# Miniprotein binders against q53ft3, part 55

Target 1, 195 residues: q53ft3
Amino acid sequence: MFGCLVAGRLVQTAAQQVAEDKFVFDLPDYESINHVVVFMLGTIPFPEGMGGSVYFSYPDSNGMPVWQLLGFVTNGKPSAIFKISGLKSGEGSQHPFGAMNIVRTPSVAQIGISVELLDSMAQQTPVGNAAVSSVDSFTQFTQKMLDNFYNFASSFAVSQAQMTPSPSEMFIPANVVLKWYENFQRRLAQNPLFW
Below, E stands for the ipSAE of ESMFold2; O stands for the ipSAE of OpenDDE; V2 stands for 0.75 times the mean of E and O plus 0.25 times the DockQ between their complexes.

## First folded at step 7 (miniprotein)

Design u41 (at its last look DockQ between E and O 0.65; V2 from the best seeds 0.00; counts 0 for: pae O 4.3 > 1.5)
Fold by OpenDDE base, look of step 8:
Structure u41 (fold): chain B 195 residues (1-195), chain A 83 residues (1-83)
Amino acid sequence: as target 1 above (195 residues)
Amino acid sequence: SVEELAERIREFLEKVQEYYERAKKLLEQGDVERALLLLKWAYIAARKALRLAQELGLTELIEEAQELIQQIEELMEKIRESQ
């Protein structure tokens, strides 16, 4: 349902469902992350009248998670880019994920998606510095992230003949990554504000 | 308002029913994966509707939501058993 992209890292397409309406991506080594893209995979839309509130969590000095609202994804805005680098020392709360038993390690932050009513989302205020401000900067950055991701992923590509049998591992065909990349670029080109 | 929320609940339940029916069609077509995804969303929406209806004391909508949840759960279980 959801994807999470950090430049230079593999795309995450399998969120951990921690509640009926809550999904979490782990972000190892979060200190090196400046921006994150959260997007719908396009397979299944939100139910009518619902969207996703996107949160970022990092451990505080006591190791307790601090959650901050980054923004939203909806059927009408199925992707968003967030700057998280400046949030690592910010203020936050335990809600809405604080009551969840989420396994955390000190170096791992999390992106949380809470499926909520659109009306409720409208009452929430994201942290001010999370949204990328200018369309041009946003487009440029997104393009760089996409390129970086694609290059990174492609660097690991091997032909079937080059593959070493590893029955315990799952593989994703490179063409899937390419198709995703092309589709994302197409959407970006059509509407830089589609997120 | 309560009336507005009630209408939203109805909309959710309509969407739940839609997803449920679509999932059944997908199952008939052999697309189990997509069917399960739709059912998952249907379940989430139905649970939201149920909670809202409970908070508002809307008995009929509670019952409808509970029924849909049960139907979804039964279908999901049936799918699991068939795998």
Scores: ipSAE 0.020, ipTM 0.441, lowest interface PAE 4.3, mean pLDDT 79
Fold by ESMFold2-Fast, scan of step 7:
Order: structure tokens, then C-alpha cells, then sequence
Structure u41 (fold): chain B 195 residues (1-195), chain A 83 residues (1-83)
């Protein structure tokens, strides 16, 4: 349903479901993280009238999670980039995860996604300075993400002659990955906000 | 008005039903992964619709939402059992 990407790290696509409408990604070694991208995996959209509220949490000095609203993902904007490096000293935000006891290790932060009605989301106020407002910065980060993904996927490319038959493994043709990469770069160059 | 809100909930439940029907068609085609994803979305949306109908005391829509939730749960359980 959702993906989470940190520059220089492997993309996460398997969120943990902690409630019927709440999903979490763990961010180990979060103190080294400046930006996080949260996105829809794209094939199935939100039902019309719904979206996702994106939260960030880190363990405070007592090991208790401090949740902060970063922003939103919707069918109209299925990807968002957030700067989190300045948020670790923030506190006091109300949040839908407040009634849940989520225990984490001291060095692990979390991205939380709460699936909500668009009307409910319109009443919420994200913390200041989390959203990346510069189109150039967003485009540069997106290009870096694309390069990281393409390089990672390409590093596993093998010819059919090199493959050991494995009935439990699925394979994607390398040309499909290349076509996606080229299409995305072309569209990004024409309109950095198409995604 | 309450009637306008009821109409919005009704429209929302129709979209939930569309996701459920699409999931059934994908299952017939053997696409279990995408079917489960559609059912997960339908479930979340149907639960939201139920809570809105309950807050407004709209008995007919409460019953409709509960029926859809049950159908979604039953289909997801059948998929799980087919492991």
C-alpha cells in the first residue's frame, strides 16, 4: 500500500499494520536521517474521499514515542517529501496514535500513516518546517531516489543462463525496470510535480 | 443537512462496493495479491462509513455498511484458507 524511502537506504514497502487503518515503518539509526519520502505504491489508489495522514515519531529521553503530523498523501499527491532533522525537539502534538501503546527500541524512529477521510484531514495542522517547499530540492531528491533504486535493481541483473532454477522466486525482466526509469525521468523533466 | 450527509455516505458505500466487485473479478483471474489489496482498502473504507452512519444514527446505512463489512471479511477469510 505504502512505501517509505530514506536517501542512501533500501526502500521499505512492507509497512506493519498496527490497527485497521494505521500502518508503521521503522526507521533505525534515525539520527542520521534528514529527509523521508512517503508514497503510495501506485497500483491501487485510495478509495475516493480518503487519504493518508503521515506522522513521525521518535523515542524521547524516557523511551516514550513523540508523534508529530508531517503532512498528507492523497490520490492527487501520492508522494511527499519531509525534512525531519529539525523535529526531534518538538512535542505536544495531538495524534490518532495517542491511544495506542507502541513500544520501540531507543535508536528506532517511526513513520506512521493513518488512513482517514479527506474531510477529517482538512481539519488537521502539520508541524511547521516539515514539508519541503522547494521544487528544485524535491526534484534533486527524487532523482537521487531514482538513481539509488535503478542501481540497486540493476546490480541483481543476470542472464537466464546464469540463473539457478528456483520455483519459490519471482523474476522481473530488466527491460521493464529500464522502461519505468526512463519514463519517470522523462515525465519528471517535463513536470516535476506530475507525481 | 443530515440528508446531504446521508447521501455522501451512500455514495461512499457505492465506491466500497466497486472495490469489492473488482476484487472478486481479480480473484477469478488468479490475481490474489491485487484482490487482497482492494479488499483491504474496501474494509478500511467500509469501517469509516459505518462509524459515520453510527454518529448520525442512520439505521439503514449502518445495516448496509455492516453487511458490506461482513462480505469483505468472509472473502478475505476464504482467501486466507486457500493458502
Amino acid sequence: as target 1 above (195 residues)
Amino acid sequence: SVEELAERIREFLEKVQEYYERAKKLLEQGDVERALLLLKWAYIAARKALRLAQELGLTELIEEAQELIQQIEELMEKIRESQ
Scores: ipSAE 0.601, ipTM 0.850, lowest interface PAE 1.4, mean pLDDT 78
Fold by ESMFold2, look of step 8:
Structure u41 (fold): chain B 195 residues (1-195), chain A 83 residues (1-83)
Amino acid sequence: as target 1 above (195 residues)
Amino acid sequence: SVEELAERIREFLEKVQEYYERAKKLLEQGDVERALLLLKWAYIAARKALRLAQELGLTELIEEAQELIQQIEELMEKIRESQ
């Protein structure tokens, strides 16, 4: 159903289902995290008319967790980046997780996804600075990944004069990698959602 | 209006029925994993429809939602027993 990604960490795809319509991911060491990506796994989309409200909860030793609405994922926006740095502990509003007793590992934060009717979601207001524009942020992450791939692949490039036969090694001419990189960059700049 | 909401619930339950039938077809094809996921989605949708129908006191829609929920639960249980 859902995935949760923090840069530099293993993707989580096995959410804890705490109710028929509520799913939770643990975020250990949450204080080192600025952004979290929440996405649908894409095998089976939400039913028509439904979507997911995405919440964040700090670990709280007082026993009363406060869930903060970060934003939404829907069939039309199946991946979203949320900023969790700078959120105030204990600041929040009434929300679907607030009265729920959820099993929680002490000292870890949680991302909660509540599957809701779209009409219900339209009445909800995220905390002010949690949502990042998914198009702009996606473009930035994609550009950085393209740069990293190009730099990595280019470090293995050899000239035609330096090629030697080797049955255990496969080579890619550097200009092929560069051409792919340039084409992808151009398409992404024109339409970040091309495909 | 309440009648407008009732029609939206009715349409929603029709989509739930479609998911249920697709899940049965996937089971016939041996794709148990996708069938169970479809049934989980259908269950969530049917429970939401039930809750809204109950809030509006729409007895006919309450009964329709409950029947679908029961069918979905029975099929999910059969899948778990055969696993």
Scores: ipSAE 0.412, ipTM 0.763, lowest interface PAE 2.4, mean pLDDT 74
ESMFold2 (binder alone), look of step 8: mean pLDDT 88; pTM 0.854

Design u42
Fold by ESMFold2-Fast, scan of step 7:
Structure u42 (fold): chain B 195 residues (1-195), chain A 83 residues (1-83)
Amino acid sequence: as target 1 above (195 residues)
Amino acid sequence: SVEELAERIREFLEKVQEYYERAKKLLEQGDVERALLLLKWAYIMARKALRLAQELGLTELIEEAQELIQQIEELMEKIRESQ
């Protein structure tokens, strides 16, 4: 039904069902995560009038989950990108033993999806400090990142006449970088999730 | 308002029945994966419809939702046992 993606990790497509209408993905080592993508697998859409409310949870000091509403996925918006970096626990802690390097239980965060009526979802307010990005916003960010990388790499381009022979050093022709950039842009325009 | 809500519940239960029949056809065609997905959606819809009918005290719709839930559960269990 649902997928969950974090950059640099294997995609998760097997959510744990914890109730008839509630599904959970585990996010180990969540301190390293800035963004999470939640999406429909596309085989069968939501029934008319239904959608999914997307939640994020992290364990508090007692190990109990603290759930926060991030946003929604629907047939009209079957994927969503959520910024969770500002929602993580432990930041700005005034605990007197923080400096004593007290060993903590490794934290596992969760993404929860609650299947709900659209009318019920319309009455819910996502947390204000969680930046929610559309696929278009992610595409724009990715395009800017690609532009930045291409410009950076190209700034080091040298002619063959300026090259110094080195047996251990590898070189990539500038036109290969340009061809990769053009191919990536073309593929991104066709499907933002092609990779 | 109550009549409008009752009509929305009836429409939901009609969709549950549709999903159930579509799931049965997919099973006949050997598409177990899509059949199970349809049954999961049917189950969620039927459970939501049941709760709404109970909140409004609509006995006819409560009974209809319960019958559909039972049918869905029985079919899902048969599929599980065959795997």
Scores: ipSAE 0.547, ipTM 0.830, lowest interface PAE 1.6, mean pLDDT 76

Design u43
Fold by ESMFold2-Fast, scan of step 7:
Structure u43 (fold): chain B 195 residues (1-195), chain A 83 residues (1-83)
Amino acid sequence: as target 1 above (195 residues)
Amino acid sequence: SVEELAERIREFLEKVQEYYERAKKLLEQGDVERALLLLKWAYIIARKALRLAQELGLTELIEEAQELIQQIEELMEKIRESQ
């Protein structure tokens, strides 16, 4: 029914069903995750009038789940990208003895999908900085950013004949930057979420 | 209105019946995986319809939804036993 993808990890297609209308994907080592993609598998669409509300949960300092609404998937928008890095906070001791009082929480977060009526979904407001508007918009932004960086870096390129000795300066061959750029573009074209 | 919501529930139950019949045909064709997926969707829709009918106190639709849920559960159990 649903899939969940994290860049650099194997895709998950077997959600755990925790209620008749609720499905969960586990996200181990969630502190290393910046983006999550949730999508419908291409076999059966949502029934007319229904869709999926997408939630993110992480354990708080007491080990209690904190659920946040990220957004929605529907027949008209069967995949969505969410940025979760801004929704979670690292833990830390403020001094050496603070560690004695911290509650160790599991490092596993969850993506939850609740199958709901579209009317019910319309009454809900996702957290502001989670949703990425669309794969196309994100891809366009990423490509423009990539182009901007490459053009900016290339504008400072100098030939070896123009270089002046400076032991405190570091230089990178332009060819290395070009190879990185081409590799990144190829990977982005094959999978916009490879990062 | 209650009448508009009742009609929507009837549409959901009609879709449940459609998925149930499609699942039976897929089983006859040996496509157990797709059949189970349709039954899972039918179950979700039927449960939503039941809850909405219960909230509105629509006895006839409650009974219809419960009957369809039972039929779905029985077919899913039969499939499990055959595997």
Scores: ipSAE 0.285, ipTM 0.669, lowest interface PAE 3.3, mean pLDDT 74

Design u44
Fold by ESMFold2-Fast, scan of step 7:
Structure u44 (fold): chain B 195 residues (1-195), chain A 83 residues (1-83)
Amino acid sequence: as target 1 above (195 residues)
Amino acid sequence: SVEELAERIREFLEKVQEYYERAKKLLEQGDVERALLLLKWAYILARRALRLAQELGLTELIEEAQELIQQIEELMEKIRESQ
């Protein structure tokens, strides 16, 4: 039904069903997470008139779970990117007794999806703080990631004249990397969800 | 109006029935994964229809929703036993 993606981690496609209409993904080591992508799997759409409300939960300073509404996924907008770094306790914040207030809480947060009627969803207000729920923003992020990878890989390129023969090493022609990059970039521009 | 809401509930129950029948056909074809996805959607929609019918006191729609929920639960239990 749903997928959850964090940059640098394996995609999750098997949400835990905790109620008839509620699904959860665990986010271990959540303090290292800046963005989360939530999306519908392409097999079966929502029934007409229904959608999903997307929540983020983390343990507060007392260890109690706090649920915050991030946004929505619907048939018309089946994927969304959310910036959660600003919602985490202690991120860039100043507090008077920081060293004394360091209590080890479990490092596992959750993404929750509640299947709701669209009418009910329309009456809810997501947390406005740093919420990025546009495909355009995801495309920009992905493009920067692609540029970073290509630049990094290209920094190790050497001409044939500079190569030292070594039968135990494998080499990939730079032209193959470039061709992949151009194809991926073209497809991303045509349909950000092709991947 | 109550009549307009009742019609919306009937539309939900029609969708539930459609998903249930599609799930049965997928099971016959061996596509258990897609069948379970359809049954999960059918279950969610049927439970919503039940709650709406209960709020409006529409006895016939309450009974229809309860019957469909029972059928979905029985089919899901059979799938669980076969895994």
Scores: ipSAE 0.260, ipTM 0.646, lowest interface PAE 3.3, mean pLDDT 73

Design u45
Fold by ESMFold2-Fast, scan of step 7:
Structure u45 (fold): chain B 195 residues (1-195), chain A 83 residues (1-83)
Amino acid sequence: as target 1 above (195 residues)
Amino acid sequence: SVEELAERIREFLEKVQEYYERAKKLLEQGDVERALLLLKWAYILARQALRLAQELGLTELIEEAQELIQQIEELMEKIRESQ
């Protein structure tokens, strides 16, 4: 029903069913993971009025799971990207006692999917630290970067009459840069993940 | 309030019935994998409808949900036995 993808690892499509409406993927060596993609396999959509709440779990210092709500997947948004690096415990706190304790802690995290009514999901608040879970956030950031690059590149524009011959330098017409910018913006507006 | 929630539970159970019938049609066409996946979704929705009906004490909807769950379980078991 669901898939889970981490960059540089084999995609998982066989979630462990732990209850009638709950599914889990194991994430070994979670401290090396920055982002996780959760998606529906697309064979059969959710029944009308239902969706999936996506949770992340990591072991605390006692090895007990700590669950956090990351976001949701629905028929209208069947995939989501979550940033989990900010949710990991104390990797920056190097002191003798704390470092010794965290080294022995199990490093297997889990992604949990709970199939729920959309009404129930609407009342829940995801953790704010899953910063890039929104397509709108990706689009806004990408557009800002795109604008920054275009402004930077165009600041070096010179007329052909002002160009000096140089065998080691290449020049790109400003019109080509503008065409690329406009094309990329158009494509991004139609599908934020076209790249 | 309660009547509006009861109406939503009825809508959920209607969707369960729709999925159940679609699954039977897929089985007739030999698409066992898709039929089983659809029944799994129907089961989840029916269980959620049952839970809501129980919370509200709506006896008729509880009984209807339980009957649909039983039908889904029986069909899934029949599929499993035929493997």
Scores: ipSAE 0.244, ipTM 0.651, lowest interface PAE 3.8, mean pLDDT 73

Design u46
Fold by ESMFold2-Fast, scan of step 7:
Structure u46 (fold): chain B 195 residues (1-195), chain A 83 residues (1-83)
Amino acid sequence: as target 1 above (195 residues)
Amino acid sequence: SVEELAERIREFLEKVQEYYERAKKLLEQGDVERALLLLKWAYILARTALRLAQELGLTELIEEAQELIQQIEELMEKIRESQ
């Protein structure tokens, strides 16, 4: 149904279903994340009149989840990029105890998607500046997807000397992938809707 | 109006039935993954229709939504057992 992408990480396409209409993705080491992309999978759109509200959750100073509305995905806008870096640092550093004796452990945040009526979504206000504009969202999504694909493909790069011949396997030179990536970036920068 | 909302609920239930029938055809073709995806959407839509019908006290639509939900759950359970 849904996908979640962070640059430099494996794309997640298997959300955990926590209710009939609610899905979550785990974001380990979220302090290193600036942007998250949420998108629809496959060819099955939302039913007419429905969409997805996108939430971000992180543990507060008491270890309790704090959920914030980031924005929405719909049939008309099936992908969205959200800036979460500004949301991570406001959870208690301003009280007298905010800087006291912190033991740092890996933390896990979550992206939540709630399938809702468009009418209900229209009445909700996302946290300020989390969502990127639709053109920027599509352009940045495409850029992040290109970066992720290139990084993924390049992780399999081997020199010719390291290759084991196999008639059932096709190999593409890394330079061809890089050239395609650079050409696609250039075209996207000139016209984000060229494809 | 209540009548406009009732009509929207009927449209949702018609779409649920469409998804359910499409899922059954996909199962006949061996496409279990796509069938389950359609059943998940059918389930969400049917549950949404049920909540709306309950909020408006529309007994006929409540009953129809409950029947569709049961059919979806039974089919999903059969798929689970066959795997």
Scores: ipSAE 0.409, ipTM 0.767, lowest interface PAE 2.5, mean pLDDT 74

Design u47
Fold by ESMFold2-Fast, scan of step 7:
Structure u47 (fold): chain B 195 residues (1-195), chain A 83 residues (1-83)
Amino acid sequence: as target 1 above (195 residues)
Amino acid sequence: SVEELAERIREFLEKVQEYYERAKKLLEQGDVERALLLLKWAYILARKALRRAQELGLTELIEEAQELIQQIEELMEKIRESQ
């Protein structure tokens, strides 16, 4: 039903169903995460009149989840990007440096999706403007990721005259990376959700 | 009004029925995965409609929602048993 994407990580498409209308994705090492994209898989839309409320949780000092409403996904807005890095990070459980921590706080947060009627969703207020904007912010983020990857890969480019033998290392021509970059940008421009 | 809320619930149950029928067609075509997705959506909507009908004391809609929920559960169980 739903997908969850964090830059630099494998996309998650298999949410854990914890109730008839509630689905959860685990976010390990969440303190390194700035943005999360939540989206519909596109195979079957919400029934008319329904949508999803998107929540973020982190463990408190007792290891109990603290849920915060980030925003919504609907048939009209089936993908949304959320900024989570500022949401009570550092307010959670802190264990002092020492030989042993008697209480261990897991470094695992969760994205929760509650499937609800649209009129019920209208009564809810998201915290801290965590929802950035949907497609435009995702497109901007994706473009930034494309630029970052291309620049990173290109920084290792060498002319054939500069190549030295390295039997265990594989090489990819720089123009192949450029072709991938251009192809991806073209597809993104035609359909921002092709990915 | 209660009448408008009742009509909204009827609309939800109509959508439940549509998804249920689409799921049966997909099963006939061998598309079990999409059929189960349609049934999950139908189930959630039917449960929401039931809760709304119960809150409003609309006995006829409660009964209709319960019947649809039962049909969805039976079809999902048949799928489970065939796997």
Scores: ipSAE 0.553, ipTM 0.835, lowest interface PAE 1.8, mean pLDDT 76

Design u48
Fold by ESMFold2-Fast, scan of step 7:
Structure u48 (fold): chain B 195 residues (1-195), chain A 83 residues (1-83)
Amino acid sequence: as target 1 above (195 residues)
Amino acid sequence: SVEELAERIREFLEKVQEYYERAKKLLEQGDVERALLLLKWAYILARKALRAAQELGLTELIEEAQELIQQIEELMEKIRESQ
C-alpha cells in the first residue's frame, strides 16, 4: 500500500502492519537521515473520504516511542517529502564543567502511517515545517534522489557480450542515463525549479 | 447526531461490500495482487465501521460489520493458501 524512501538507502515497500489501520517502516540509524519520502503504491487508491496521516517516532529517555505528526498523503497528493533533521533527538546533556558523552546502542526510529478520515485529518496540525518547503532542502534531497536513481539503473548495466535476446525487454544505453543525470544536475544547479 | 453517525457507518459498510465484490472479480481474472490490496482496504474500513457501531451501540450495524469482516478474512485466507 505504501512506500518509504530515504536517500542512499533501499526503498521499503513492505510496511509492517501493527493494527488494522496502522503501518510502520523502521528507520535504523535515523540520526543520519535528513529527509524521508512517503508515498502510495500506485495500484489501489485510498477509499473515498480516507487518507493517511504520516507520523515520525523516536525513543524518549525512557525508551518509549514519541509520535509526532509530519503531514498527510491522500489520493490528491499521494507522495510527500518530510524533513526530520530538526525532530531527531540530540546528544546527551552537556555538563558545565565538561562534556559528558553517553555511548548508546543506535536506536531505531519509525515512520508510521495511520489510515484516517479526511475530516479528522483536516483538524490536525503537523509539527513545524516537517513538510519540505525550503528550496535548498528540496534541491539537496533531489540531488540525492538523482544519485540513487543513477546508481540503481547502473546496477543493471551489462556489456553487449552478456546480453541475451529478449523481445519483451526494453534497453537503454548506460551512457544515455549518465548524460541525463549530468544534464539534470546542471539544470538543477542553475534553477532548482526548472521542471 | 447518532443518526448522522449511523449514516456514515452505513456508507463505510457499503464501500466495504463494493471493494469485496471488486476483489472477487479481480481474483476471477487472476489479478491476485490487486485483489489482496483491495481486501486490505475493505478490512480497514470494516474494522473502523465495527468500532464506530460498537461505540454507538448500533446492534444491526455491528452484526453487518462482523459478517463482512468474516467474509474478508475467509477470502484472504483462501488467497494465502493458494499461493
Scores: ipSAE 0.318, ipTM 0.656, lowest interface PAE 2.6, mean pLDDT 74

Design u49
Fold by ESMFold2-Fast, scan of step 7:
Structure u49 (fold): chain B 195 residues (1-195), chain A 83 residues (1-83)
Amino acid sequence: as target 1 above (195 residues)
Amino acid sequence: SVEELAERIREFLEKVQEYYERAKKLLEQGDVERALLLLKWAYILARKALRIAQELGLTELIEEAQELIQQIEELMEKIRESQ
């Protein structure tokens, strides 16, 4: 029904159904996430009169979820980009060992989609700065995805002299990755929707 | 007000029926995945329509919604068992 995309990660299309009308996507290591794209898969539309309310949840200091309304997806607007960087809690927690700098197990945030009647959705107010213009946010999201991929690929670069022979191992020259990156950035600057 | 809400519920149940029939046609064509998606949408809408009808005490619409929900559940179970 729905998809969820974060820059530098595999797209998720298999939401967990937690109630008849509620679906969630897990966001591990959410502290590094600035934007999330939520979209309908496009094969089957909402029934007339229905839409989806999009929520973001992170665990508070007690491990309890805090749900915030980000915005909506509808048949008329089946995809939306949300900025969540300003909504995440800091690394501070109020417990007796806070000053001990205890490293917590990484928490998992969630994107929640609640399927609602459009009339009910119209009465709801999203948090102040979550919804952003689709063009600007998509360009920023794409740029971060490009930067992430290039940095990841470049971290494996070695000189020809440093290579160890392996019959089953594939290698991509670093300059090929750089050429692709530069070409993609140029095309993106000329037309953000070229791809 | 109640009359207007009753009419809206009837419209919802008509859409439930439409999605249910479309799901059956997709099953005949072997498109199980899209049929299940249509049934899931029909189920959600029917359940919401049922709740509103119950809050308003609209007995006929309650019965119609429950009948459609049962039909959807039976078809979904039949699909699950056949796979």
Scores: ipSAE 0.556, ipTM 0.829, lowest interface PAE 1.6, mean pLDDT 76

Design u5
Fold by ESMFold2-Fast, scan of step 7:
Structure u5 (fold): chain B 195 residues (1-195), chain A 83 residues (1-83)
Amino acid sequence: as target 1 above (195 residues)
Amino acid sequence: SVEELAERIREFLEKVQEYYERAKKLLEQGDVERALTLLKWAYILARKALRLAQELGLTELIEEAQELIQQIEELMEKIRESQ
């Protein structure tokens, strides 16, 4: 249903479902992370009237999670980039993960996605400095990265009928995604403005 | 108003039923993964619709939501048993 991407790391496409409407991705060594991209996977949109609220949690000095609302993903905006490097320990924003009293290892953060009614989402205020919707360079980066990803991966797409006797269903081998990611990281390291 | 909220809940339940029927069609085509995704979305929406109906005391909508939730759970259980 959801994907999570951090520059310099493998893309995550298998969120941990922790409740019927709640999904999380682990972010180890989060202190080295500046930005996180959260996006919808596959061809099936949210039902009309629903969307996802995106939260970030980090362990406080006692190892307890501090949840902050970063923003939203919806059918109209199925991907979003968030800056997490400026977030501090302290009081978290209002969040639906309040019943999750889990202690985390220091330096391991989480991205949480809560599937909610759009009416409920409209009543929530994200942390002001997390969303990068007003930064043109990040919009361009996200668009180019998404285009590059899909163009590269699509060039290796094969039907399941070519791999198995089952009816055809287009898919992309996981190793192709990994090869693209490694190539993108190499180019970014050589010239951060190549994109 | 309560009437406007009730109409919105009805629209949600109609969407739940639509996703449930689409999931059944995908299962007939052998697309279990997309069918399960549709059922997960239907389940979440149905549960939220149920909560709203309960908060407003709308008995008919509570019953309709519960029936749809049961149908979704039964279909998901059949899928699990088949694997």
Scores: ipSAE 0.611, ipTM 0.848, lowest interface PAE 1.4, mean pLDDT 77

Design u50
Fold by ESMFold2-Fast, scan of step 7:
Structure u50 (fold): chain B 195 residues (1-195), chain A 83 residues (1-83)
Amino acid sequence: as target 1 above (195 residues)
Amino acid sequence: SVEELAERIREFLEKVQEYYERAKKLLEQGDVERALLLLKWAYILARKALELAQELGLTELIEEAQELIQQIEELMEKIRESQ
């Protein structure tokens, strides 16, 4: 159903189902993570009228998750990139994961996806600094380019069990995409004008 | 209005039925994994439709949603047993 990608790490496509409509990806060593990409797998879309609300949780001083709404994924926009570095500590108004009494390891964060009716999602307000936190037009262009690439690539994502041999097709391991992204980030950090 | 919400719920249940039928066709073609994904979507939508119908006290839609949920659960269990 969903995928989660962090630069320099292997893509995750097997979310843990914690309720009928709630899915979670674990993010160990989250203090080293700046951005997370969340996307739909291209094979099976949402039913019309549904979408996914994307949450981020970090452990508080007691190891309890504190959930923040980052944004959404829908059939019309099946991937999104979020900046999680610098998120402020805060109590959300209403969170679908709030009733879960699960203590987490202090360095492990989570991405949560709550499958909701689009009507319900329209009533929610994401934290303002998470989705595409851009300070200039170059950053905005770069985020749009990344979204386009991941949307295109993820639309063809299939599990190993769903693959059919095809001599005319080429396949790229998911980690090659991650290597490219890591290289891009490194070059951008050294010289933002390397384009 | 209640009438507008009832029509919305009916639309959801129609989509549930569509996904359920698509899942059955995939099972006939041997694509168990994609069939289960369709059934999972159908289940979630049917549960949301049930919750809305219960909030509004729409007994006919409650019954229809419950029947679809049962059919989905029975098919998913049958698939699990065959693995």
Scores: ipSAE 0.552, ipTM 0.830, lowest interface PAE 1.7, mean pLDDT 77

